# Ledger of designs, part 30: miniprotein binders against C2 domain-containing protein 3 (C2CD3)

Target 1, 169 residues: C2 domain-containing protein 3 (C2CD3), of Homo sapiens (Human) (q4ac94r1171to1339)
Amino acid sequence: SSGLLDVGLRYRRSPRTAEGVLAARTVSISVQIIRACGLQAAAKALAEREPALQFSATVGVNASVTTHLSFLPQGEQRRTHPVACSFCPEFSHHVEFTCNLVTQHCSGEACFLAELLEFAEVIFAVYHENTKSASDIISIESCKEYLLGVVKVPTKELLIKRSGITGWY
Below, E stands for the ipSAE of ESMFold2; O stands for the ipSAE of OpenDDE; V2 stands for 0.75 times the mean of E and O plus 0.25 times the DockQ between their complexes.

## First folded at step 20 (miniprotein)

Design me3 (from md5 with A60V; at its last look DockQ between E and O 0.91; V2 from the best seeds 0.77)
Fold by OpenDDE base, look of step 20:
Structure me3 (fold): chain B 169 residues (1-169), chain A 80 residues (1-80)
Amino acid sequence: as target 1 above (169 residues)
Amino acid sequence: SEKIFIYIEGMSWEKLWEIAKKVIEEARKLGLYVIVTYDPKTGTLIILITGDSPEELEKVVELAKEIAEKYGAKVEVRRE
């Protein structure tokens, strides 16, 4: 069986600060990554192809989660810190995505955030991270990442639920 | 943030894992982030710890050294 990810999504109005104009034009999508579970199956599957992962498939993965809003640039992706050696990591991670209420397309047409959220998704990718071996120090990166799973949560319910979206996916 | 790599070898992966558990526990208590890797080719446990406090990082390093030395394991530390 596949693992699960416990997440929470909320729609928040940005407080009006001294930057009142900007604040009035943006909202925050709050994403909470609470915990994951059942990651061992995915780890074992990876270990079948990558023997170097056998250790992690046995004792626990170094799990991190990336969060991406489908309508935002890839550069806006966020990532949790890793939780070492666990198939049931507790992240307790919170991130805010600032979104414009109105986006102007190249055509000059305005698109409201509500329209985007109707068809948008929050994409979570769960990774296992390994440090590179001394023999594999070819890359500048010190770690290798392995995709354990992907969760996509539709944002449409943020438009109708004031309390937000919470649950296991 | 600073990164420290701790390399431990000279024992079975099972024993290395026992060391790792203790190091992870301490690092977690100190709010440090940890990645643990075992290299089966060299029989080396690699612990990467990351944090903003050099003092806390060094505490974990010292702990790792103490435990490893108790079992006669070889320990190498690389700081970045």
Scores: ipSAE 0.678, ipTM 0.894, lowest interface PAE 0.7, mean pLDDT 90
Fold by ESMFold2, look of step 20:
Formats: C-alpha cells, structure tokens, sequence
Structure me3 (fold): chain B 169 residues (1-169), chain A 80 residues (1-80)
C-alpha cells in the first residue's frame, strides 16, 4: 500500500438496566477514522490509465472512507463525508456499530461475538470521487468513485486490549 | 442535505484551481463539504458543495461567482 490510514477501534458492552437483560446483550464497536496520508502515489497510478484523474493526482483527491465489519451485513457499511483536494485528509470521523453478544454464524449456528472477533476484520476502503460532466444527460449518478486503497484491521486485539486499538495502517 | 454544482470555465486549469482553492477554504469555514473535479474535454472546473444550511450554501455560491467574475471566468450554477 502506498498510503496510510490513522484509525482507532474500541468496544464496550451495554450496561445492564433495571428494564431487563435484553439491553445487556449488545456491544457497541466504535470506529474512529482520524486521517489519511500518502494518497498521491495511488492517485498518480490510477491517473496513468484514467485521464479524468490527472487533475486530482496533481492537486489532491476528494477523499472519503467506507468502514464495515466483516461479520456484519454489507448494508451496515458507513461512509465519511469527503475532504476536498488533499493527499493527507483529516476526517475526524466517528461511527458506532451495534452488535449482539450472541449472534448467528454464516453456517446458521449461534456463537458468541468473541468467537467472531477472533477472526474478523474491520475493512476500510479509501475512495476518490469525481463529479460527472454536466453534459451527460443519461447519467443517473452525479459522481463516480475510484478506489485508492483498502485497509483491513483484525479485531482479535479488542478481546484483550480494554483501551482498544489505535494507529496507522 | 442539499447539493449545488458550480461550473467555472474560460481560462487555464491553473487559474480555475486558484478560484477553487478560495471556495474550498470558505466552504470549510462554514462547515460545508466540497468535491472538486476538472473536465479537460470541456475545460470546466466543477465544484460540488453539500450541506444542511441553505444560507451558508448561498454564501459560498456568491463568493464563487464574485471570484470567478473577478478573474474573467464564466460561471454557471445548478441545484440538484
């Protein structure tokens, strides 16, 4: 990978309440997407085959980051707002994923969240976005995105490190 | 949130970029989100601005028009 992403991961079990045990069966996994750097090399590589990216490879990309947990449905994916024209964007973005302590594995067998976290990953994808031409009357979408890189952070350390995981990846 | 597209043309991409940098800076101060794209086929720089405040969006649109006219650029604004 030619770039790096500064992220933080942590989790906390829901406290038990007088209302019942149901609230105590969930966990909140907090993901912080702080910043990225080193995006110019990826942008230049893409621009060699995509002339539409030459401007952005010169002045800075319109960066955004998607986040999803490997054991959650892809519809749970989250996205930052874009940061215009930068090779080292600051996102300062926070998302929380609510997960059940006991969940169903893809095989249909119930398992504890800890068993999933042992082998799971948080998957970050860094994109550049271009606005499509105004003269394109057929286009349904106003923007096109280009993948700059993918970062995968294993979640197993969350089982041990109470303070969470943070750093550059 | 609302989307506003600002199209600027009629000069070199370097000068269009100078205009865009000022618009990006002002949009950032106002808590707005920006995407900047250059279309080399038409010589057009496209500034997409999004936000929840119509008043702040209008401020940035007016700034973009003012700066672009000062440089002698052609400006078009579209709302989606």
Amino acid sequence: as target 1 above (169 residues)
Amino acid sequence: SEKIFIYIEGMSWEKLWEIAKKVIEEARKLGLYVIVTYDPKTGTLIILITGDSPEELEKVVELAKEIAEKYGAKVEVRRE
Scores: ipSAE 0.754, ipTM 0.916, lowest interface PAE 0.7, mean pLDDT 82
ESMFold2 (binder alone), look of step 20: mean pLDDT 81; pTM 0.775

Design me4 (from md5 with V75I; at its last look DockQ between E and O 0.91; V2 from the best seeds 0.80)
Fold by ESMFold2, look of step 20:
Structure me4 (fold): chain B 169 residues (1-169), chain A 80 residues (1-80)
Amino acid sequence: as target 1 above (169 residues)
Amino acid sequence: SEKIFIYIEGMSWEKLWEIAKKVIEEARKLGLYVIVTYDPKTGTLIILITGDSPEELEKAVELAKEIAEKYGAKIEVRRE
């Protein structure tokens, strides 16, 4: 699609203190979700098959972005607050993922975080969100979301570029 | 976070959207988050406002009522 997401990634080791033995064994992966643009094309494409999106494809989508590290459980996924009715939303959102230097993967075997980052990705998903009408409150759910796009940024460059990775994707 | 649903109706979607734009701007000034949805079956525009400050949420509700009244729109508020 024609949409873009402006993001930044940084890799930080936790400072040591008197109680910092555990902190020295952890690192922070800092993720900035700055803004998006070009969302109208994706919204219009979805609206061709989903009448519920026709209004938003005209005036602007209710955009939010989820962030997921590929080696972490889905429950550690983070989400921005929505920005109403925009095709170029400004999120200015910052999240930190605290990770252990030695961790466990699907096999149950211990591994170093660096090994995970070699093949891992940060996965950004851009959603539009609609509120279900009162006439559609047959279910418990009050809102429905629609995927506008997905951006995957490999993490291996964080092992080399200590200043981080920034840019449009 | 508290969720407040504001339903406006009783005019064209373009006029309802004009009300919604003003509510979005006022909610933004109050540090609140907004989702706007239009239901063409009922002719209702739904403004969902969320935030961590009950005081600011109630200010947004009162502003929405004032704006809707000025335009002559029917308004209902539901808190979740």
Scores: ipSAE 0.777, ipTM 0.926, lowest interface PAE 0.7, mean pLDDT 83
Fold by OpenDDE base, look of step 20:
Parts: structure tokens; C-alpha cells; sequence
Structure me4 (fold): chain B 169 residues (1-169), chain A 80 residues (1-80)
């Protein structure tokens, strides 16, 4: 896959709200998904297996991006809105993940967020979405998704760079 | 968030794509999100428009109808 994803990551302290103590124990990982490019190659590869994707492989994919922190439950995954018919989608998406500064393992041992971030990744998955066709009436879901690519960004740099991490991946 | 499905047919995929581009542009101006699918079996362009504003969604539908009409395309709208 020759595609690239422009993203930004920042480590931010959560503002102290009325929740007081809880807010002081959490921080936010800010994720920006700015844009992608070069998605056509991946689309064409998929189209070889799925002829229904030939149109999209030609004119552009309906791209969306999921964001997942490796140390958070899968349910905490976020997804951008789709950008229609483009191999170079501009998402301009911003999401924040609230993370506890201290977590406890089942063993009762405390684990600091810094320790997690040392080995964690932000996982971006880029998908193409199609609506179901008239021939696929049996499908309960309105759309089908196809994985175009995955980008993993280590979070360890967030511990070093206060300005965060930005770049193409 | 509401969803509207627009089905357009009656012409080549190339022309349908031209229609799609215009609809996408208009939907974008309205802050709506679009998924475009072409069904080669039926020759149907399927445009899914989503958004939080019912008013903007309806505007997009009307614009789509106008665009389709200019091309002489058959258009059907389904709301979900």
C-alpha cells in the first residue's frame, strides 16, 4: 500500500471540571486525522477480489478512518465521517481519548499511563465504505466496509515531545 | 443522524459519476456526509447522505433531483 495518512497526536492535561478529583486523575490523548493520500492502489487491489469495487477503484473511495489506542478497550474506538469518492480525502477530524493516569491490573498492581504509553500505539485503520446493493437485500447493515490499510503510530514520543507527534505515516 | 438514500439510474456509469460529483459537491457545501456506490448489476448509482440537520438533508435531496433531472436520469429517494 502506497497510501499515507497525515495525523497528529498530543498529550493534554484534562481540565479540572466539576468532577474535580476524577479530572485530576485523567489526561487526554488528542488525535487529529488530517488527510490521507494515495489510496487508489489499495482500492485497486481490493477490486481485484471484489469486482463491485471497480467503480470506487476508478473514481475514488469513500474513506473513513478508525482510531484505536492499543491499551484501551476496543469499544473506545472512534471513527471519522466518510469522505466521498476521493483517493486523497481530507478529514480534518479531531478526537480526544480520556486516559487514567493510574490504572490497576487484575493483580492489584498499579500501572501508570506513562508506562502504557511507552509501549502503546495509536492504530488507524482506513476503510472504504459501500452501501449495500439491491442484490444484497439480506444484509442487515446498510453499508459494507473494506480495509484499505492500517497505520500504527507509537505513543512513546508523547512522553518526550510536549508538542506532540505530527507527520505522514 | 438521519440517512437518505438516493438511487439514480438510466445512463452510463460515466454520466452517473458526473451526477455524483455534483451531488457530492452540493452535499459538502451543506455540511453533509456522503457515501457513493455504483451497482454494476443494476446500473444504479446509490448515494447515501447523512447529517444532523433534516433541513439540510432535504435541500440536498432537492438539489440531487434537480441535477438528475438535468441529465434525464431516473431518481428515487428513500429515507431511513
Amino acid sequence: as target 1 above (169 residues)
Amino acid sequence: SEKIFIYIEGMSWEKLWEIAKKVIEEARKLGLYVIVTYDPKTGTLIILITGDSPEELEKAVELAKEIAEKYGAKIEVRRE
Scores: ipSAE 0.741, ipTM 0.916, lowest interface PAE 0.6, mean pLDDT 90
ESMFold2 (binder alone), look of step 20: mean pLDDT 84; pTM 0.803

Design me5 (from md5 with E25K; at its last look DockQ between E and O 0.90; V2 from the best seeds 0.79)
Fold by OpenDDE base, look of step 20:
Structure me5 (fold): chain B 169 residues (1-169), chain A 80 residues (1-80)
Amino acid sequence: as target 1 above (169 residues)
Amino acid sequence: SEKIFIYIEGMSWEKLWEIAKKVIKEARKLGLYVIVTYDPKTGTLIILITGDSPEELEKAVELAKEIAEKYGAKVEVRRE
């Protein structure tokens, strides 16, 4: 499977708000999810195991992308809105993650964000979403998601102020 | 954000897909988000439309009904 995800990453200083001191201790990591393409191969592969996906593998997937910073809690994960029936979805999605400049390890030692970024990753997961069928009423969730691919971008790229990163999966 | 499910049936999957394409197009014009699912067991096209504007959602539903009716499809709408 070969797909492409176009993303942009930027390191931005948080504006100093009335919360002056706290704002000065945080930065914003801006993530742009621009578009994906080549999702059909992954969809077809899934459809081999899940016949219910044959339709989507033919006409297009309902794609969404989750974004997760590896050094942040899972609860900080963000997700794009879905783009219906396309193997080349255009998301034009923008999200910002607020990060502390200084954190503390369990040992009590201070850790600078730069140190975290050196070893961390931005994890993008591309999903196809289907609504539940009438036969699957047992599920509380209205939709089922299927992983199409994962792109991991080292956050060290932010240290050199790179943007416009292309990921392959 | 409200969710509206549109169930369309009574047509071949090819025709249902044609309906879906039209609905997607109209929904996108309204700034709404769409998930399209085909259930091969029942031959049902399920279109989930979501958005922040109740008015736009209702417009999308009406448009979907009109499109489906032109094809002679059976349409059911469920709101969540």
Scores: ipSAE 0.748, ipTM 0.922, lowest interface PAE 0.6, mean pLDDT 89
Fold by ESMFold2, look of step 20:
Structure me5 (fold): chain B 169 residues (1-169), chain A 80 residues (1-80)
Amino acid sequence: as target 1 above (169 residues)
Amino acid sequence: SEKIFIYIEGMSWEKLWEIAKKVIKEARKLGLYVIVTYDPKTGTLIILITGDSPEELEKAVELAKEIAEKYGAKVEVRRE
């Protein structure tokens, strides 16, 4: 691939004991999107087919990243704010996906989440965003985005590695 | 989700980019987000600024106009 993404994955249990109230156990999958690098090659490839993108391929892309957990609906995906004009953007972004336990059985609680994580992936998509020219088209959408790359990180290692997963992908 | 569009033109893309770099720096100090686009057909550079603070957004607009004026660029601002 032409670029790399520096991410971290952790799962966190945060039980709260409340006097007289049943505490709901919620498990969060925390995703850190730290930075990307090496985006220039993808930007140059886009510019070969879109001359209006030559500027961004020269000075840097307006990068943002979507994060999607494969067993959740697309509506649960999250998005960083853009980082202007960089081939090595720093996002320093934190996302939490709350997973409600389906059963309150001790065995059912562990089995359901672990089974989902065994086959799941965190899917990252890196985009470049441009503002549309008002004179080019008549549209209510003011921006256009271009896919620079996709990174998929399996979640099964969360079942094995204590303290999570981190690194470049 | 207020969007501020700043259109600058009237010089080479290299000069317009120098203006944009300064605007990006100032917007970052204010906790704002920026997208920069260049339209080679019209010679226009478009600076889109977004953020949660109307006060900081207006500060960024005034700074962008001041920077562009120093370079002699033609400036237009549109709010959506």
Scores: ipSAE 0.744, ipTM 0.916, lowest interface PAE 0.8, mean pLDDT 81
ESMFold2 (binder alone), look of step 20: mean pLDDT 84; pTM 0.798

Design me6 (from md5 with E76T; at its last fold request DockQ between E and O 0.84; V2 from the best seeds 0.77)
Fold by ESMFold2, fold request of step 22:
Structure me6 (fold): chain B 169 residues (1-169), chain A 80 residues (1-80)
Amino acid sequence: as target 1 above (169 residues)
Amino acid sequence: SEKIFIYIEGMSWEKLWEIAKKVIEEARKLGLYVIVTYDPKTGTLIILITGDSPEELEKAVELAKEIAEKYGAKVTVRRE
């Protein structure tokens, strides 16, 4: 294995109904987060600087993945549920980002979304989560997260590959 | 979702981990999500269970207590 994360991206668009008029159509960017691997090396590297990670670096991390489409606001970020104590977790997680086609010109000019996809990327961040100890009860949240890795997948291939793209990154 | 914290202690981390592995599997069968953390300063293993079903969450707590008691571990439960 040479990648961190096994993912799939798929594009679905609705046909234009009228040339030269403003169209209110939705397009879906489907993202599958299938599984990860190779997390042990990342966990061990972090554990050298973070004693709190020694247990997880030995038995497996509590992995979760955030997904962000680069041209959407950060608040549109999605997150998988955790998979406990694994260095090769299976997520089998599916998310959809609904995007609107923007104003089309009377000349039939390409939609705004296509322009965004040419330079955009889907950004995946893989985290390990620890429950804070009783001595850390002062925190607002009960968990602390540690970044294990980041994967960025360009969306430009969606413009030409009708069946989508899948693979390890 | 609701959160339940299960603290187990009173034995080696390896034995506590054996308990945790069984709890993870039972929680998975119930459609629940788990995070496991070990605090070496207190010798405590923390099993955080989350889910949307109060009934399944309580089943997981009862199973975790049964498993931990068979091993002789001390069990404390905190609900949030």
Scores: ipSAE 0.790, ipTM 0.929, lowest interface PAE 0.6, mean pLDDT 84
Fold by OpenDDE base, look of step 20:
Structure me6 (fold): chain B 169 residues (1-169), chain A 80 residues (1-80)
Amino acid sequence: as target 1 above (169 residues)
Amino acid sequence: SEKIFIYIEGMSWEKLWEIAKKVIEEARKLGLYVIVTYDPKTGTLIILITGDSPEELEKAVELAKEIAEKYGAKVTVRRE
């Protein structure tokens, strides 16, 4: 069993500002990553395969969370800053995804955002990050990432709840 | 963002963890982000500090040195 992630999702209509013709055609999906808890179990499981993670499995992980909408390109993924050495990281992260109210498929068919949201998910991936040791300077990346868990939150409820979606997942 | 690596060694992992906790706290006060790694092969604590303010980063480094030295640990700093 893995830990939990406290998140909030909101559907926000972009305010019609005089400057924003684009605002009339887009909305924002607001994503809040508040905190996580219970990450030790996942860390211990990883440490069984990666002895280098035993320290982190004992004292705390360096947690970060990636977020993306299932219907958006992978390049639109966002990531929190890391929270060091904690199994209960407080992220207090806020990100907004701009979404078109109407998108066109290659076929020319119009797809409404509401239709997308009915089947869409917000996907959260929680990672532990370690710096590479001096002996492991093989790659350009300074850090090595380990997946702790994945959370998928359906966006369907955004269509019916004005207050949005909040909770532990 | 700028990155600074702080390598701390010469202590047990338990003591290194104590040092790490203090460094994390100080870095947090400065609005910096930290990744902490322990290399069991070398017995080295690696603290990566990231931030946008060079001034705050340097403050964090100095604080880390002070903390580590109080424990008698050896400190090496690498700036990226």
Scores: ipSAE 0.742, ipTM 0.918, lowest interface PAE 0.6, mean pLDDT 90
ESMFold2, look of step 20: ipSAE 0.773; ipTM 0.926
ESMFold2 (binder alone), look of step 20: mean pLDDT 84; pTM 0.804
ESMFold2, fold request of step 22: ipSAE 0.770, 0.762; ipTM 0.924, 0.923
ESMFold2 (binder alone), fold request of step 22: mean pLDDT 84, 84, 84; pTM 0.801, 0.795, 0.797
OpenDDE base, fold request of step 22: ipSAE 0.703, 0.700, 0.695; ipTM 0.906, 0.904, 0.903

## First folded at step 21 (miniprotein)

Design mf1 (from me1 with E76T; at its last look DockQ between E and O 0.89; V2 from the best seeds 0.79)
Fold by OpenDDE base, look of step 21:
Structure mf1 (fold): chain B 169 residues (1-169), chain A 80 residues (1-80)
Amino acid sequence: as target 1 above (169 residues)
Amino acid sequence: SEKIFIYIEGLSWEKLWEIAKKVIEEARKLGLYVIVTYDPKTGTLIILITGDSPEELEKAVELAKEIAEKYGAKVTVRRE
């Protein structure tokens, strides 16, 4: 009844060159969004409140996934391309987030990325997208999105597993 | 990226869905992305096609028109 999202997370260190200790100020967190499944239940639930979604709840949703690191600003959020009319979309999406090894708390204290990752999450939000009808007020956005579900993956395991994190959530 | 809206009307939702499936398939072959919306109030199928290649976008539009017209549907295209 619940949908699932197949994702992969990897912690990628910059190559340590002789200048690397001083030069390596950032690392990359690689995120893969492979596929989703079982989105129909969520679509049907939405359709109970939004009759306009009955069609999609029947034939398939236009699914996209946003990716956000909990400790990064909202502007760093990434989004997949939409997959049309499917309850089991295949995204095959890859994105990398550049993270500073050292950041500052609001208190002015330095915080290492490792400390952040201990408590951080990668937040995936799965959306259904519809175009606005001609009768709707023409807004800047041509589409309306509906949240199907949210998946949160803790990043703490990235500190332990060299191979990263993969699985269904 | 260029956005093209294709409005298809004059058919049952079942037939519109059949058209949508075909358009999705063709668009996928061209590496384009599609959003499909059905407006039950107007009986209109709205297909939004996006992509980086203007040539492929236009090809997809033409294919969509051909498919829809075979069903006897009214087709309107809006480009943004």
Scores: ipSAE 0.745, ipTM 0.919, lowest interface PAE 0.6, mean pLDDT 90
Fold by ESMFold2, look of step 21:
Structure mf1 (fold): chain B 169 residues (1-169), chain A 80 residues (1-80)
Amino acid sequence: as target 1 above (169 residues)
Amino acid sequence: SEKIFIYIEGLSWEKLWEIAKKVIEEARKLGLYVIVTYDPKTGTLIILITGDSPEELEKAVELAKEIAEKYGAKVTVRRE
């Protein structure tokens, strides 16, 4: 009775070109956010403390998913468009992260992407969104979001040159 | 700049939800995105529609107003 997220991860190194060495400096990490399911339990749990969620816990949540790589700045986060009123939304969303093979760590030291991927994660956060009512409009933002769940997928599997990871998490 | 809010009220939540389901489907056909929120204290269902095409957004607004008015709902539209 827990929420599940169907995702795919793929790793692609730059192919060698006529300039060879320059083409090998970037890597693409492909993230697919396919669908979620089982969101009603999470929505009902939140609705016990938040009456604003009671409708959505009954008919379906306005789901969206954020994704980011743990070693990239939070500003590199990507987000799906919302799927209205569903407990098993289909996102069919594809994101490509371009990473340098040699990059700067937080310490300023150059490091290989493989060193980062050994301990890094792809982080997915599943949200429900409500529109703020006229009486609740105090912020410049028109919506309030509620976290339904978080999924973290280790990137170390990409180091083995497999085609990716797909499954329920 | 690409957000349209449609407020519907004056009916039971079940009837407002029936309207919302139809609006969700019509917005999907137009390639638009929707979120639906219900405020039980005012009896208002809020349909937020977003998208990249102003023309498709206005088509969705006209469809939503037509659907809601057929059910006898009160309709208010707010654009941002």
Scores: ipSAE 0.756, ipTM 0.915, lowest interface PAE 0.7, mean pLDDT 82
ESMFold2 (binder alone), look of step 21: mean pLDDT 85; pTM 0.819

Design mf2 (from me1 with V75I; at its last look DockQ between E and O 0.88; V2 from the best seeds 0.79)
Fold by OpenDDE base, look of step 21:
Structure mf2 (fold): chain B 169 residues (1-169), chain A 80 residues (1-80)
Amino acid sequence: as target 1 above (169 residues)
Amino acid sequence: SEKIFIYIEGLSWEKLWEIAKKVIEEARKLGLYVIVTYDPKTGTLIILITGDSPEELEKAVELAKEIAEKYGAKIEVRRE
């Protein structure tokens, strides 16, 4: 909880290309994950329960960040590349989510993206990743991930601020 | 992207960490991504290197081998 994440969010209209009609029906939410800091406390807390993390809690975590828009399916989640052995990782990550301006509500009524954004959040989850060790035969995956923290940024201000949202969270 | 696992053992965790730092630095310069894990049960440093360039990946592997050799450490490389 002591860590911080530096992020940027922007709302962009899709450029009117010759593919015109479809492009006009979508916008892009631009997400920048710049850096994090203060991840050691979270790592130490995890290490109390998982001795295998003691090394990382000392020298630095292998940090990656997942980005999820609350109103999009889980499959639309994006993830940064890992930054090795740092409590202050520099990600310099940029991703864009394509969003439909109009979606169909469960009632059959049209729901505008603006309405969704009023209550939506960009959810960032910061993870530490370890490779599978020779002694760990339980996991089928080559890597294990440990949640260090979660940051939720409301998207409502994207509707108000043309410059977008930037800051530490 | 290609994944390369480097296993280094036979040294204290402090020395293994020093090796890791050097590999991380080189990998970063080469635009590669690294995950570093230490297994205290076996005393093994595990470095996972990923990237799109086979050439740069090979450079990182060679560096790791050179460093490990200098320290007299055992090193194993697995490619996926």
Scores: ipSAE 0.737, ipTM 0.915, lowest interface PAE 0.6, mean pLDDT 90
Fold by ESMFold2, look of step 21:
Structure mf2 (fold): chain B 169 residues (1-169), chain A 80 residues (1-80)
Amino acid sequence: as target 1 above (169 residues)
Amino acid sequence: SEKIFIYIEGLSWEKLWEIAKKVIEEARKLGLYVIVTYDPKTGTLIILITGDSPEELEKAVELAKEIAEKYGAKIEVRRE
């Protein structure tokens, strides 16, 4: 795949990240999924093996992006809305992941944060979606997804870059 | 979120795609989300529209009907 994804990452430590429920010493990871580009090459490559993608490889893919943090459960995965028929979709999607910091001691919150960010990644998966045909009466899913690419961004740079990480990946 | 499936057919894929492009633009103006799929076996183009506003969804359906009729396409709408 020759596609790129424009994203931004920031973190904040605040006891007010949990509205209505005070979570002392909590961390919020802000993930921005801004846009993608260069998706046609990936779509054409998939279409060589998947005839269902021929139309989309010609006119543009129905792109959406999932995102999750490597240290959170898969159920915390978030997803953009689709952008129809584009090889350079604009998502302008913002997501907040809340990470509660607890220790066995009175201190150590900064240690858990450093350990968390040093080894973690934010994982993005870019999909094309097709609508299942009208003949799929019993189908549980209304769409079939095709993976266009995966981007993994290490979070360790947030230990150094307090203003966050942004750019194309 | 409500899902609306719009099926158009009876024209070349290029003409059906011209209809779909107009529907995508109108749905975007209404704050709706769209997925477009073409099934060459049936000659059907499928426009899936989703959104949080039933009022805007209905506006998008009416616009899609108008556009499809102007092009002479056969249109069917299914709501879920």
Scores: ipSAE 0.779, ipTM 0.927, lowest interface PAE 0.7, mean pLDDT 82
ESMFold2 (binder alone), look of step 21: mean pLDDT 85; pTM 0.808

